# Ledger of designs, part 6: VH-VL binders against q9yh85r1066to1250

Target 1, 185 residues: q9yh85r1066to1250
Amino acid sequence: ASCIVSGYGHYLTFDGFSFDFQSSCALVLCTTIHGACERSDTFPTFTVTVTAKNEDRDTSLACVVKQVEVEVFNYYIVIHRAYKYTVMINNERLYLPLKLGQGKVNIFAFGFHIVVETDFGLKVVYDWKTFLSVTIPRSFQNLTYGLCGRYNGNPDDDLVAAGGTPRFGVTDFVQSWAKRDTFCR
Short names: E, the ipSAE of ESMFold2; O, the ipSAE of OpenDDE; V2, 0.75 times the mean of E and O plus 0.25 times the DockQ between their complexes.

## First folded at step 1 (VH-VL)

Design o4 (framework fv_ogalvibart; at its last look DockQ between E and O 0.02; V2 from the best seeds 0.00; counts 0 for: pae E 16.0 > 2, placed apart)
Fold by OpenDDE, look of step 2:
Structure o4 (fold): chain C 185 residues (1-185), chain A 120 residues (1-120), chain B 107 residues (1-107)
Amino acid sequence: as target 1 above (185 residues)
Amino acid sequence: QVQLVESGGGVVQPGRSLRLSCAASGFTFSNYGMHWVRQAPGKGLEWVAVIWYDGSDEYYADSVTGRFTISRDNSKNTLYLQMNSLRAEDTAVYYCARGEYSSGWYFDLWGQGTLVTVSS
Amino acid sequence: DIQMTQSPSTLSASVGDRVTITCRASQSISTYLAWFQQKPGKAPKLLIYDASSLESGVPSRFSGSGSGTEFTLTISSLQPDDFATYYCQQYNSYPWTFGQGTKVEIK
């Protein structure tokens, strides 16, 4: 299934729950380092973080994806809008295409998109502007947390905050997934 | 001749606003990201802001975020810097600089700069 | 932010001397480093980009080397026109940052 982030702060979870939110904070979009998945030794762990930029142009508010972070295996991957066709791997800027960990992670450009793929089926696609998608295999059902939800076929339980507690409001839900080291309004 | 020419500098009191312009000529302006870089008297260089070739995005140094706005008019081959809520520490020669064609990451063309003095 | 530190801050040399300026980054910046020359009352001029690539029109006596965190600008034989202040600048990571500058003056 795919989780989608699009311009103007539109989010679509794996289970099809849609919500709108604008924030300049770094937000955990999808993570397996939480709840039941945190206790599992069967599946690889990963975290996808998104940082958006709010812009007020004319009389309309626009939201662009400024930065995408992917933490997988021992790699900290940073994709920044300002540096197209490059990525930062563990604080080192590198040009595409890249293969990390003997093929465990494959990073390449496809048209105007960057694609990050792993050998276990994680796929992140980013157009360096307003479109971001995270695709994960069905085997990760009910193992994910974050803004993308639980991926269990039930959109009604997607508003699960950090710590595993259900939330009833989008604002509270999204704010709960802001990185703690991020001080943003 | 490929060149950049800044204008709009002057003396202004703290809290006031000023708008700088940079006129480009001799190259396809719309193909390049553009930057502002400033230099306080007797000090080093400080990057201020960047704007994409098509104006689709911009970024700022933390020191000017929320106060300065970079913009461009490709039809006029002109770059702008709107400076609001000016402070004494904003006193500097302001340069416009062209980003490298491929990435815009380094500055291969500079104007001669325009002086902005913020003093009471 | 990545801090760039140049050494020395001031360098006294004579015409014909070999001059070396060092730039250190607080973290790895790969080869995304540029060198600029600035004379009093003038705008900076690009000399080197990507750590070792010579900008068009720049004399061959200028050269750059290094990667990661250590970089050097070398003037093989100092000419009268080379007395100026030199700056390094990284573009590996946002935001762009400069070294504090190295003034090359007449001994």
Scores: ipSAE 0.039, ipTM 0.697, lowest interface PAE 3.7, mean pLDDT 90
Fold by ESMFold2, look of step 2:
Structure o4 (fold): chain C 185 residues (1-185), chain A 120 residues (1-120), chain B 107 residues (1-107)
Amino acid sequence: as target 1 above (185 residues)
Amino acid sequence: QVQLVESGGGVVQPGRSLRLSCAASGFTFSNYGMHWVRQAPGKGLEWVAVIWYDGSDEYYADSVTGRFTISRDNSKNTLYLQMNSLRAEDTAVYYCARGEYSSGWYFDLWGQGTLVTVSS
Amino acid sequence: DIQMTQSPSTLSASVGDRVTITCRASQSISTYLAWFQQKPGKAPKLLIYDASSLESGVPSRFSGSGSGTEFTLTISSLQPDDFATYYCQQYNSYPWTFGQGTKVEIK
């Protein structure tokens, strides 16, 4: 199943629910980590976050995908559009292509895109501009949270807030998945 | 009550400065992009400036670029417009307007406006 | 800049009439268009967003249509409260621009 972010803050969840929201906060799109102590040895844990922002050089007031973060295994991967064809891995900037952990994570350019793939089937595709796709295998049904929803075939329950409480309305849902800091409050 | 209230308008001579304020109440101000829109007497609406909810981005109409500065203080729920080097053509009612939360690009809440008159 | 042209500039109508106001963009704006109502001495009020979506609390006699460069605001049965000036606004790209307004008057 795939979850899509496109320009001007358009989102499509794993289950086909669509919504629009514009934020410059880092937003959790898809995570298997729910609650402070909830981890599983039987499934890989990961978190994908996106940051959208108007860059100073943009003249259209349109949002772009500025940064994509993928945390998987013990790798913290940061992809920033200003630094094309490189990524930060655990605070070290490296040039593509990359094979991490003997193929556990592969990061490479494909056409006009950067691709992050894992050995368990997580795939993140980013065009360095406005398009981001997160694909997960069916084995992660009911195991994911975030703006991409629950991946359970029911779009009506995709709006589950951080902390597991259903929220009413898109605004509260998106804000609950924002990574807050002094810049984004 | 959800509202926006502008203040700081008045009569000033060309070349002088004026600072407009917009007080927000009844909603979480820091969640919204904010705009200034003006309307010259007897004329239509003109967008002036926007500032994002966190103050990270600002954009201005060509007619005011370099002379006007939009800013916000989220701790005081207040939007500002600093207007320098005022010209006769800046005479207008100035509205503060809230951008719609989910997109931020159209205005779902307006203040009642404050009149700025620039004349000698 | 995207110029927005409204027609007519002034429209005289009676209560119960069907009223149609047209807004034309100088280049495609997809569906990124809003309609506002403004009464004398008052701030504008949002009626329609995304060309055809009705804002909460707006009477169902208001409707919007169009995409690309041609847009229409329709009032299916004019009421006394609807005598006002109407503006379209594009938000496809900066600078965000308004039409010049259409004044709907009592005939």
Scores: ipSAE 0.000, ipTM 0.465, lowest interface PAE 16.0, mean pLDDT 81
Fold by ESMFold2-Fast, scan of step 1:
Structure o4 (fold): chain C 185 residues (1-185), chain A 120 residues (1-120), chain B 107 residues (1-107)
Amino acid sequence: as target 1 above (185 residues)
Amino acid sequence: QVQLVESGGGVVQPGRSLRLSCAASGFTFSNYGMHWVRQAPGKGLEWVAVIWYDGSDEYYADSVTGRFTISRDNSKNTLYLQMNSLRAEDTAVYYCARGEYSSGWYFDLWGQGTLVTVSS
Amino acid sequence: DIQMTQSPSTLSASVGDRVTITCRASQSISTYLAWFQQKPGKAPKLLIYDASSLESGVPSRFSGSGSGTEFTLTISSLQPDDFATYYCQQYNSYPWTFGQGTKVEIK
């Protein structure tokens, strides 16, 4: 399944729920790390974080994805739109293509996108501007949290806060997934 | 329901133009890259063109570059293919297809197709 | 361009048979391969993506395997609904390319 972030802060969850929210905070898009998930110990863990930037309040065309962070296999991968065809890995800037951990993580260019893929099926695709997608295999059903939702076949369950409590509104939901306890617009 | 419906096919003479339309429903059209794929009578599938989810970029098969133009109207959930300088070898059923990951991947949803016949 | 070659071009089989179709890429495409089924007069239908992932709603008798340059589609027990033409498609790099198709017909 795929979760999509497109310009103007439009989100489409793994289960097909869509919502809009503009924020400059770093937001947890998808993570397997949550205290309620007992099976996280038997599956690879990862976290994908997105930070957006609104360059022109008057148009959705000015809303861009500024930075994408992928934490997997103890690699902290930072993709920044200002530095195309490079990534920061554990504070070292490297040029594409890259093979990490004997192929556990591959980072490469596909057309005009950057792709981060893992040996267990996580794919993060970013166009260096407005489009970001996260794809995970079916084996991760009911094992993920974040703005992309639970991946359980039920769109109504996708508004789950960082504490594991269902939220009633989009603002409350998005705010709960900000990386720091900072109120986001 | 999630569906794509093509229209605009027909019989046209060589050198003429034709415009195909594809109406999308049941999903958020603006989140997907959209493709045109064709199939000549009795032959296999051939990719024709793709357009980015926001209309900002397009790619074409070498066989149609300079003659065909792909476009979209996200407010109307509609994809278009403007076909100019048509040749006999453009005769085919044209399918509208949805591409995963905005524009770069496999085709998970197809329309029923519309027949374009180019003959003198 | 990446060339996709399927074998066999035509396969004769009976209901209940195990059917295997092969697809070869002219260069490595990792696991970026999809399989489609097309019945006469109909649009293609996605069966398998990422070489081995079964599309929702597709019967479990269909399975895919392979990586790099060699891929297979297997139908474990052929049913009457399975007589069709099957296509592989690579999406590793532009332009997207399809195999020539394998027609599965009644013996």
Scores: ipSAE 0.000, ipTM 0.458, lowest interface PAE 16.0, mean pLDDT 80
ESMFold2 (binder alone), look of step 2: mean pLDDT 93; pTM 0.938

Design o5 (framework fv_ogalvibart)
Fold by ESMFold2-Fast, scan of step 1:
Structure o5 (fold): chain C 185 residues (1-185), chain A 122 residues (1-122), chain B 107 residues (1-107)
Amino acid sequence: as target 1 above (185 residues)
Amino acid sequence: QVQLVESGGGVVQPGRSLRLSCAASGFTFSSYGMHWVRQAPGKGLEWVAVISYDGSEKYYADSVTGRFTISRDNSKNTLYLQMNSLRAEDTAVYYCARETYYDILTGYFDYWGQGTLVTVSS
Amino acid sequence: DIQMTQSPSTLSASVGDRVTITCRASQSISSWLAWFQQKPGKAPKLLIYEASSLESGVPSRFSGSGSGTEFTLTISSLQPDDFATYYCQQYNDYPYTFGQGTKVEIK
């Protein structure tokens, strides 16, 4: 299943729920971590975070995906739109293509996109501008949290806040998945 | 151990040119955007210019646009500032600074050099 | 250009005092603000980045807060080494701009 972020702050969850929200905060799109003690040794853990930017400075009023962060296998991968065809890993900028951990993580260019894929089926695709997709295998059903929802086949329960408390308002839902205490407009 | 060492400052007459250098060590220089920031004697800090990690993008403060040129040589781990048509108001200590591993639009200055004094005087 | 205004320009304080310096941006800069300390004859030193994140090695008595257009730097219990000039700096948009500085001096 795929979760999609398109420019202008449009989100489509794994279960097909869509919503719109514009934020400059770093937002947790998809994570397998729900509380410190819920890290399973049976399944790989990962977190995908997205940060949007309002390009008012560049005369553009449209939001773009500025940065994508992928945390997997103890690699902290940062993809930034201003530095195309490179990634930052552990404070070092590296050129594509890259094979990490003997192929556990592969990062490469496909057309005008960057692709991050893992040996367990996580696939992150970003166009360096407005499009971001996160695809996970069926084995992660009911194991993910974040703006992409629970991946349980029911779109009605996708608005689950970071604290595990159900939310039915989009603003509260998005704010609960913002990283740190940054106030965003 | 990250180090930035500026050089090339001195006394110069108005209208002349001067080139500053910043020698970087202790990190992968080619992976970071670099900035020049200046401070006139007894005054505050003023941002001067930036250059991207690969040298393809540059931005300048309006006060120096058309007169100053920022450049870098990644093979020598060195940042440069070519200053032409110098004016008395360019008198300042010039610092080179490294932005963090984030992009130039979101990077903050985590390391600064010691500075080099440029005095433009008749 | 985004204008950064600090207040006060000069602050007289005693060791042990709680010191607060404010910084106002002429337009929203989200959280893209850093605070620097500068002692006479020295280069600026980073204290706080992204408005509230404490730089490694900086004493915990320093803290930052705020977002959008209003920001504060607080020193909870002023120490002798804290008498210096403090600058805020926005990195949301080019040109990067600094506040005019706040000098913290002995009362």
Scores: ipSAE 0.000, ipTM 0.473, lowest interface PAE 13.7, mean pLDDT 81

Design o6 (framework fv_ogalvibart)
Fold by ESMFold2-Fast, scan of step 1:
Formats: structure tokens, C-alpha cells, sequence
Structure o6 (fold): chain C 185 residues (1-185), chain A 123 residues (1-123), chain B 107 residues (1-107)
């Protein structure tokens, strides 16, 4: 299942719920949790975070995805729009392509996109501008939280995990997933 | 094991302020949202406030909005409740409670509770 | 706000009895309901979450069921340690709300 960010502030969750929201915060798109039912070799932990920037506040057409952060296997991978075809890994800037952990994580260019993929099926695709997708295998059903939703087959439950409940609406839901020390309005 | 220890309760006059503290141990405090729940003597439970794991968001019950402030210091593993403009109806045992979920998710139910600290507002 | 109503408010039971406590929500809360046990002078203890999931360390004689607006907590064979007050709590919608409590006391 795939979760998509297209244009600035247009979201489609794993369960098919769509919503619109504009924010300059660093927002958690998708994250996993450890639990008693965890299968260590099948359910590794990861977090994907997105930060947007409005290059011209007078028009929505100037909005872009500024950076994407992927935390997996103790690698902190930062993809920044201003530094195309490179990534920051644990504070070191490296050129594509990259193979980390004997192939556990592969980072490469595919056409005009950057792709981060793991040996367990996580795939993050970013076009250096406005398109971002996160794809996870079926084995992660009911194991994810974030703006991409719960991946439980029910789109009506997608707002329940972090922003309180559907009662708060989209604004509170999105704000609840903002990262620490992020100043956003 | 998980332990939550409240302190700062006592007798205070209406209109005054009081600050409660909750010292946490046995879990990664900075990874969990924290709640305050109160119980008036002989009455049921009433949710008071929540603060996210990183202090970025807070929500309050309508009865305390504008008067109480929840905060946390992750470097000290301590949760606080600043109570201003206290009223007789704020008299209750105040419990510190840990949210059940980790990593920026708030489930809004409580897997561990402190022993409680009594706040009596009277004159 | 979502109102949570428990029934009965008090029930008298004997050791070995099957005890059922009901909790009704004023609007649908799906399965976002927890049950707590509170003994006199003590903090509440989590028994069940997500309507039917038993918390680790809680005896198997406790079970929960229901969805939407009607929920039940069942104690299949009441033990002396089970005489306490029980609370349901919804966590579907802000603000969080509790039932008024059901006191299970010796007959």
C-alpha cells in the first residue's frame, strides 16, 4: 500500500483517505511501533518525516517539499531539495548511489526521482519538488501511525492515532504529528 | 519497573495557585505523552490534561482551560501541572498517568498511574 | 461531549458469580474503550483496552466485548480480589470521558 503527498498539502493515506493541509512543520508521515506481536526480522522500525516550504506565500503554486527524512536501521537519512543527487547520512553528505548495511538500504536515482528502499519492502520516492510517496508491504498492516494513517483497511480511522480523534478535524490531526523543535504556523 | 510519583499537593485557599510534579522512572519518559486525571473525594474519575512526548501539544478539559498549564522537562523526567485561580470544585486527588503509546502517538488511555496527590481548596 | 453511562451503579455479588457491567456511549466510539479497576484508597489499574484486549498480567476471568455504543465487562467467576469499583473510559473523541463507576460489593 502507498501513501502519497502530491503538490503542496495534498495527502492520500494508505487506506484511501484524502485531505488537504498546508504546513511548514516537519511532519511525521509514517512511523512504526514495537509491540509484543512484533516479528523482529519482518517488522523493523522506521520513520519517514516530510518538511514543506512555501517559496512564495502569495500562491499555493510555489509550495514544495523541502526535505524528507528517513530513519531506519540506525541510519538517519536526510534528502534536501537544494542538494540534488546527494543525501546526508548521520551528518555526512554522500553522492548517489549508495548501498548501506550490505544492501539493507539502497539509495539511488531513478529518472528524475530519488529512491530509498529497504530489504523489507519500505520504498520512499521523491521528485525533488512536490511528489513524495511511501510504500510498505502488507506485513505492516496495523503497525503504522502518522499522517499516512493506520493501514488497517478503514479510512474512517485514519485521524484517530495522534491528533486525538476525528472530532478535532484535519488541522489538529496534522499539528499532532509535528516534530520536536519545529516552528510552524 | 514503571514508577510515577506525584508531589506538591496540599491545602490552598480559593483563588491561589499550586504546582504539582510527577517524577517518572522505569521507561523512556521523553517517548510518551503524559496525562493528569483527577478524582474528587468519593466521586468518579475526570480527565484534566495531556501533553505530547516532546511538549509540542497540550489539550485540556473545558473545566480547567485558561487556569491550568501542563508542562514537562524531559531532561529531568518530570511532568508538571500549574494550577491557577483554584476553586473549591478543584478539590481532588490528582493522578499522573502514562499514555499507553510511544513515538509521538497518543492513545488517550493509561497503562500506568501514580499514587496520587491530594489537593484541597478551602477557606 | 460523549457521555458514558454505566449500569448498574452498584451490584452485590458472591464469590464464584458471573458478573457483567455495561457501559453505554451517547454516540459511536467504535472500539475505543478501556476498562479500569479501582480499589479503595488506590490508583486505578488498567484491565482492558480497545474494548476487548486484555492487559498483560490481568487474570483471564476478565473479558470485554462490544463496539459502537454498547460495551460489557464480564468477570466469569468472581474472586475475593475483584470487589472494587470499575470504570469505563472512551478515547474516541476529545474530551476523554469516564463512566460514573460501578461498585461491585459483597452480597
Amino acid sequence: as target 1 above (185 residues)
Amino acid sequence: QVQLVESGGGVVQPGRSLRLSCAASGFTFSSYAMHWVRQAPGKGLEWVAVIWYDGSNEYYADSVTGRFTISRDNSKNTLYLQMNSLRAEDTAVYYCAKDSEIFGVVDYYFDYWGQGTLVTVSS
Amino acid sequence: DIQMTQSPSTLSASVGDRVTITCRASQSIDSWLAWFQQKPGKAPKLLIYKASSLESGVPSRFSGSGSGTEFTLTISSLQPDDFATYYCQQYNSYPLTFGQGTKVEIK
Scores: ipSAE 0.000, ipTM 0.474, lowest interface PAE 15.5, mean pLDDT 80

Design o7 (framework fv_ogalvibart)
Fold by ESMFold2-Fast, scan of step 1:
Structure o7 (fold): chain C 185 residues (1-185), chain A 124 residues (1-124), chain B 107 residues (1-107)
Amino acid sequence: as target 1 above (185 residues)
Amino acid sequence: QVQLVESGGGVVQPGRSLRLSCAASGFTFSDYGMHWVRQAPGKGLEWVAVISYDGSNKYYADSVTGRFTISRDNSKNTLYLQMNSLRAEDTAVYYCARDETYDFWSGYYGMDVWGQGTLVTVSS
Amino acid sequence: DIQMTQSPSTLSASVGDRVTITCRASQSISSYLAWFQQKPGKAPKLLIYDASSLESGVPSRFSGSGSGTEFTLTISSLQPDDFATYYCQQYESYPYTFGQGTKVEIK
């Protein structure tokens, strides 16, 4: 299943719930980590974070995806719109293509997109502007949280806050997944 | 050459209004969040307000909520603080400060650049 | 709101001394803490961010440590130029809050 950020602030969760929101905050899009002490012994863990920027202060049509963070296998991968065909990995700027951990993580260009993929089926695709997708295999059903939702086959319960409490409003839902280093609070 | 310069301070009577300005130069103003921080004579620092890089998000200290309005004009590289219903307790030096916390490449610096401050005195 | 409390409020030391200032948050702020130096009549200057990261251009005699609720700023060998008031500031949540300040007086 795929979770999509498209256009200027349109979201589609793994379970098919869609919503619109504009934010300059770093937002947790998809994560398998619910707390410092909660880690899966069976499945790999990862976190995908998205940050948007408005290129024109007075219109939502100018909002772009500024950067994408992928944390997996102890690699902290930062993709920044201003530095095309490069990534920052653990504070070092590197040019594409890259194979990390003997192929556990592959980062490469495909047409005008950058692709980050793992040996367990996580795939992140970004067009350096407005399109971002996160794809995970069915084995991660009920194991993910974040803006992409629970991946449990029920779109009605996708608005789950960072603390695990269901939310009814989109604004409260999005703000609950904002990182503390942002202006969402 | 990164610089912030405040202006607009002065003596004003209680209940009146005053607008402060902060002119930015030497950096891309529209990429940074901006803060107002004040300091009463002989006292410590008190955070007043923040505005996001695009002006879409704003937060205020409880003491100024409903009376002060933060705004910015990115085409003029200028930050503003509109202060209404001024009280004696608002007497302070007002500083503007740049926020680096949203730049992953630069890291989380907090308020790394400050202006020289402008004095606001509310007296009768 | 998160309350920041500094100790001591005033500290007297001689040039060459090791000075330690502490800062306590009323709830966990992870590492989202900055330290500022303010000299009389001047604007504050950022010294440390993210609890322990030294700001560019700041002398290496300054260092920060701590996480959660307990933080310290250390000046390993006090210089005359270090006469100032020091403030800690949390940026975990709004409103941002400062400690009350610690005035370092050189004897």
Scores: ipSAE 0.000, ipTM 0.473, lowest interface PAE 13.9, mean pLDDT 80

Design o8 (framework fv_ogalvibart)
Fold by ESMFold2-Fast, scan of step 1:
Structure o8 (fold): chain C 185 residues (1-185), chain A 125 residues (1-125), chain B 107 residues (1-107)
Amino acid sequence: as target 1 above (185 residues)
Amino acid sequence: QVQLVESGGGVVQPGRSLRLSCAASGFTFSTYAMHWVRQAPGKGLEWVAVISYDGSNKYYADSVTGRFTISRDNSKNTLYLQMNSLRAEDTAVYYCARETYTYDSSGYTYTFDYWGQGTLVTVSS
Amino acid sequence: DIQMTQSPSTLSASVGDRVTITCRASQSISDWLAWFQQKPGKAPKLLIYKASSLESGVPSRFSGSGSGTEFTLTISSLQPDDFATYYCQQYNSYSWTFGQGTKVEIK
């Protein structure tokens, strides 16, 4: 199933719940790393993070995806909209296409999009502007956390905070998945 | 156990350069903003610079703007401070500090929870 | 820059005494004030944040109060481990600024 970020802060979770929220903070969309028991030597782990910014300060609808981060197989992959057809991998800027870990991770252009895909079925697609999708195979049902939800077939429990506690509002939910530092006020 | 270990301090002549390092362990370094704070011998604390968790945002104190550059390498869990055009007034113990936040009904706040032991920089002729 | 002024600069006290340190900001900083303890040759340690919130692991004899421009750190019953220099810090505005410090000496 796919989790989508589109337009100005429009989110659609794996379980079909949709919500709107504006934030300039880095937000954890999808992660398998949540507590000691979720961290397995033989199970693939990953984290996808998104950061947005205003394209035009005069329009609230002109928000774009500034940066997408993918952490997988000890690769820290950063996609920035200002540097089209390139990625930062562990602090080195590289041009597409790329094959990492002997094919464990492939990064390439498909039409006007950048695609990051793994050998276990994680697929991240970004259009360098407003569209971002994260697709994971059914084998990850009930194994993920973040703004994309639990992927458990139940939209009633998609608002799960970073601490594992259900939230009663979209604001608390989104804020619990923000990477907080002094630049996120 | 959270540990921050500074290195690279020493004696240097005015106008020269020096690079400080701060090696972090015991926490996920890549998720924290980091600061440099200095203390001149026998004086109080002075904030120097901050860098965001991903290295994309930086702020500097006016006294060091244009001369110092803060950077980090998250793959090596290391924070850096490149100090150029050093002056006698830059003589101080330099601490690296981890940023922390608290959340309550009034919002988010940012302060420092862990500090390194410091490294002494002496600028003299 | 917001200027932070502490008083007194030095105070002499005995074990068991109630100690009060004052910090004044040159403009309103709401509750965005922290207190740090520093022993000779050591790094500072966070005691209090948001003017009155006690950091975990810090003894309950330490307390903070105040808002706006006037702030106070109180040690209700001074212990041997409390002889140190104390700094207030504002984090309401970039850049962060510290008070000049208050040295608590054994009488």
Scores: ipSAE 0.244, ipTM 0.656, lowest interface PAE 4.2, mean pLDDT 84

Design o9 (framework fv_ogalvibart)
Fold by ESMFold2-Fast, scan of step 1:
Structure o9 (fold): chain C 185 residues (1-185), chain A 121 residues (1-121), chain B 107 residues (1-107)
Amino acid sequence: as target 1 above (185 residues)
Amino acid sequence: QVQLVESGGGVVQPGRSLRLSCAASGFTFSSYGMHWVRQAPGKGLEWVAVIWYDGSNKYYADSVTGRFTISRDNSKNTLYLQMNSLRAEDTAVYYCARGKYSYGLHAFDIWGQGTLVTVSS
Amino acid sequence: DIQMTQSPSTLSASVGDRVTITCRASQSISSWLAWFQQKPGKAPKLLIYKASSLESGVPSRFSGSGSGTEFTLTISSLQPDDFATYYCQQYNSYPYTFGQGTKVEIK
């Protein structure tokens, strides 16, 4: 299933819940629950984080995806919209295409998008502006948290806060997954 | 061997400035977010500041905001903390720490030995 | 700021005992919690991250559990090397905050 961020702060979770929210904070879109073993051959851990910002040219309501971060297999992959067709990985800013860990992670351009994919089926697609999608295989059902929801077939469960407790509102839900400080807003 | 070594601590008078350094070795420094954490004598741990892997983002504890500046030089594998307008309550052992999985949004898996800063007249 | 409170502040135990330390957050932090061990005059050492993930090289007698606002660190069979001060730390949001510490001392 896929979780989508599109059109200036529109979100669609793995289970089909949709909501709108604008934030300049770094937001955790999808992360494995802490019960999944990092050394497991079956369920590797990962985290996908997104940061948005307003357009530079004094436009109202215009909000783009500024940065996408993918943590997987001890690789910290940073995709920034200002540096197209490059990523930061471990040692340096690298140019696409890239094959990491003997094919554990592949990063490449497909049309006007950048794609990050793993050998276990995580796929992150970003258009360098407003579209971001995270796709995970069915083996991760009920193993993820974050703005993309639980991936358990029930959209009512998708408002699970950073504490594992359901939130009664989109604002509280998003804020619970945000890195909050005075610099976010 | 992965190692962080702090230096620059010492005794300074209130209102003065001091700069701490943290030298990293044994890992790719430019891939990790770095933090400063302090511990006053006989007290617990207090987080001070973070800097992203590329120096693009920085955050500070309210107690040091406006007085301390974190920076890094990836070509020298060195982290810095510039401490201005020092107060008696800044007296502490200062540790540099590596953010597990970069950006300082995660647990601290490697710590330096610490450097003592004493602010007294 | 998120306040972290540990309980107890001090506990006395014997080698072989099962020891449990609790950490509470003033608001939900999901699983973004780490546990550290600190011995006198030494830097802290990471034991557990992401609430329940054991750091490499740390003995399996250490385990973490919990989510949201309530977390526990358990030492299943206390060894002489385990007498130290333990700290929990949230890294869900800035500023990162630590608990006040729990000193585990010899009974």
Scores: ipSAE 0.000, ipTM 0.474, lowest interface PAE 15.4, mean pLDDT 79

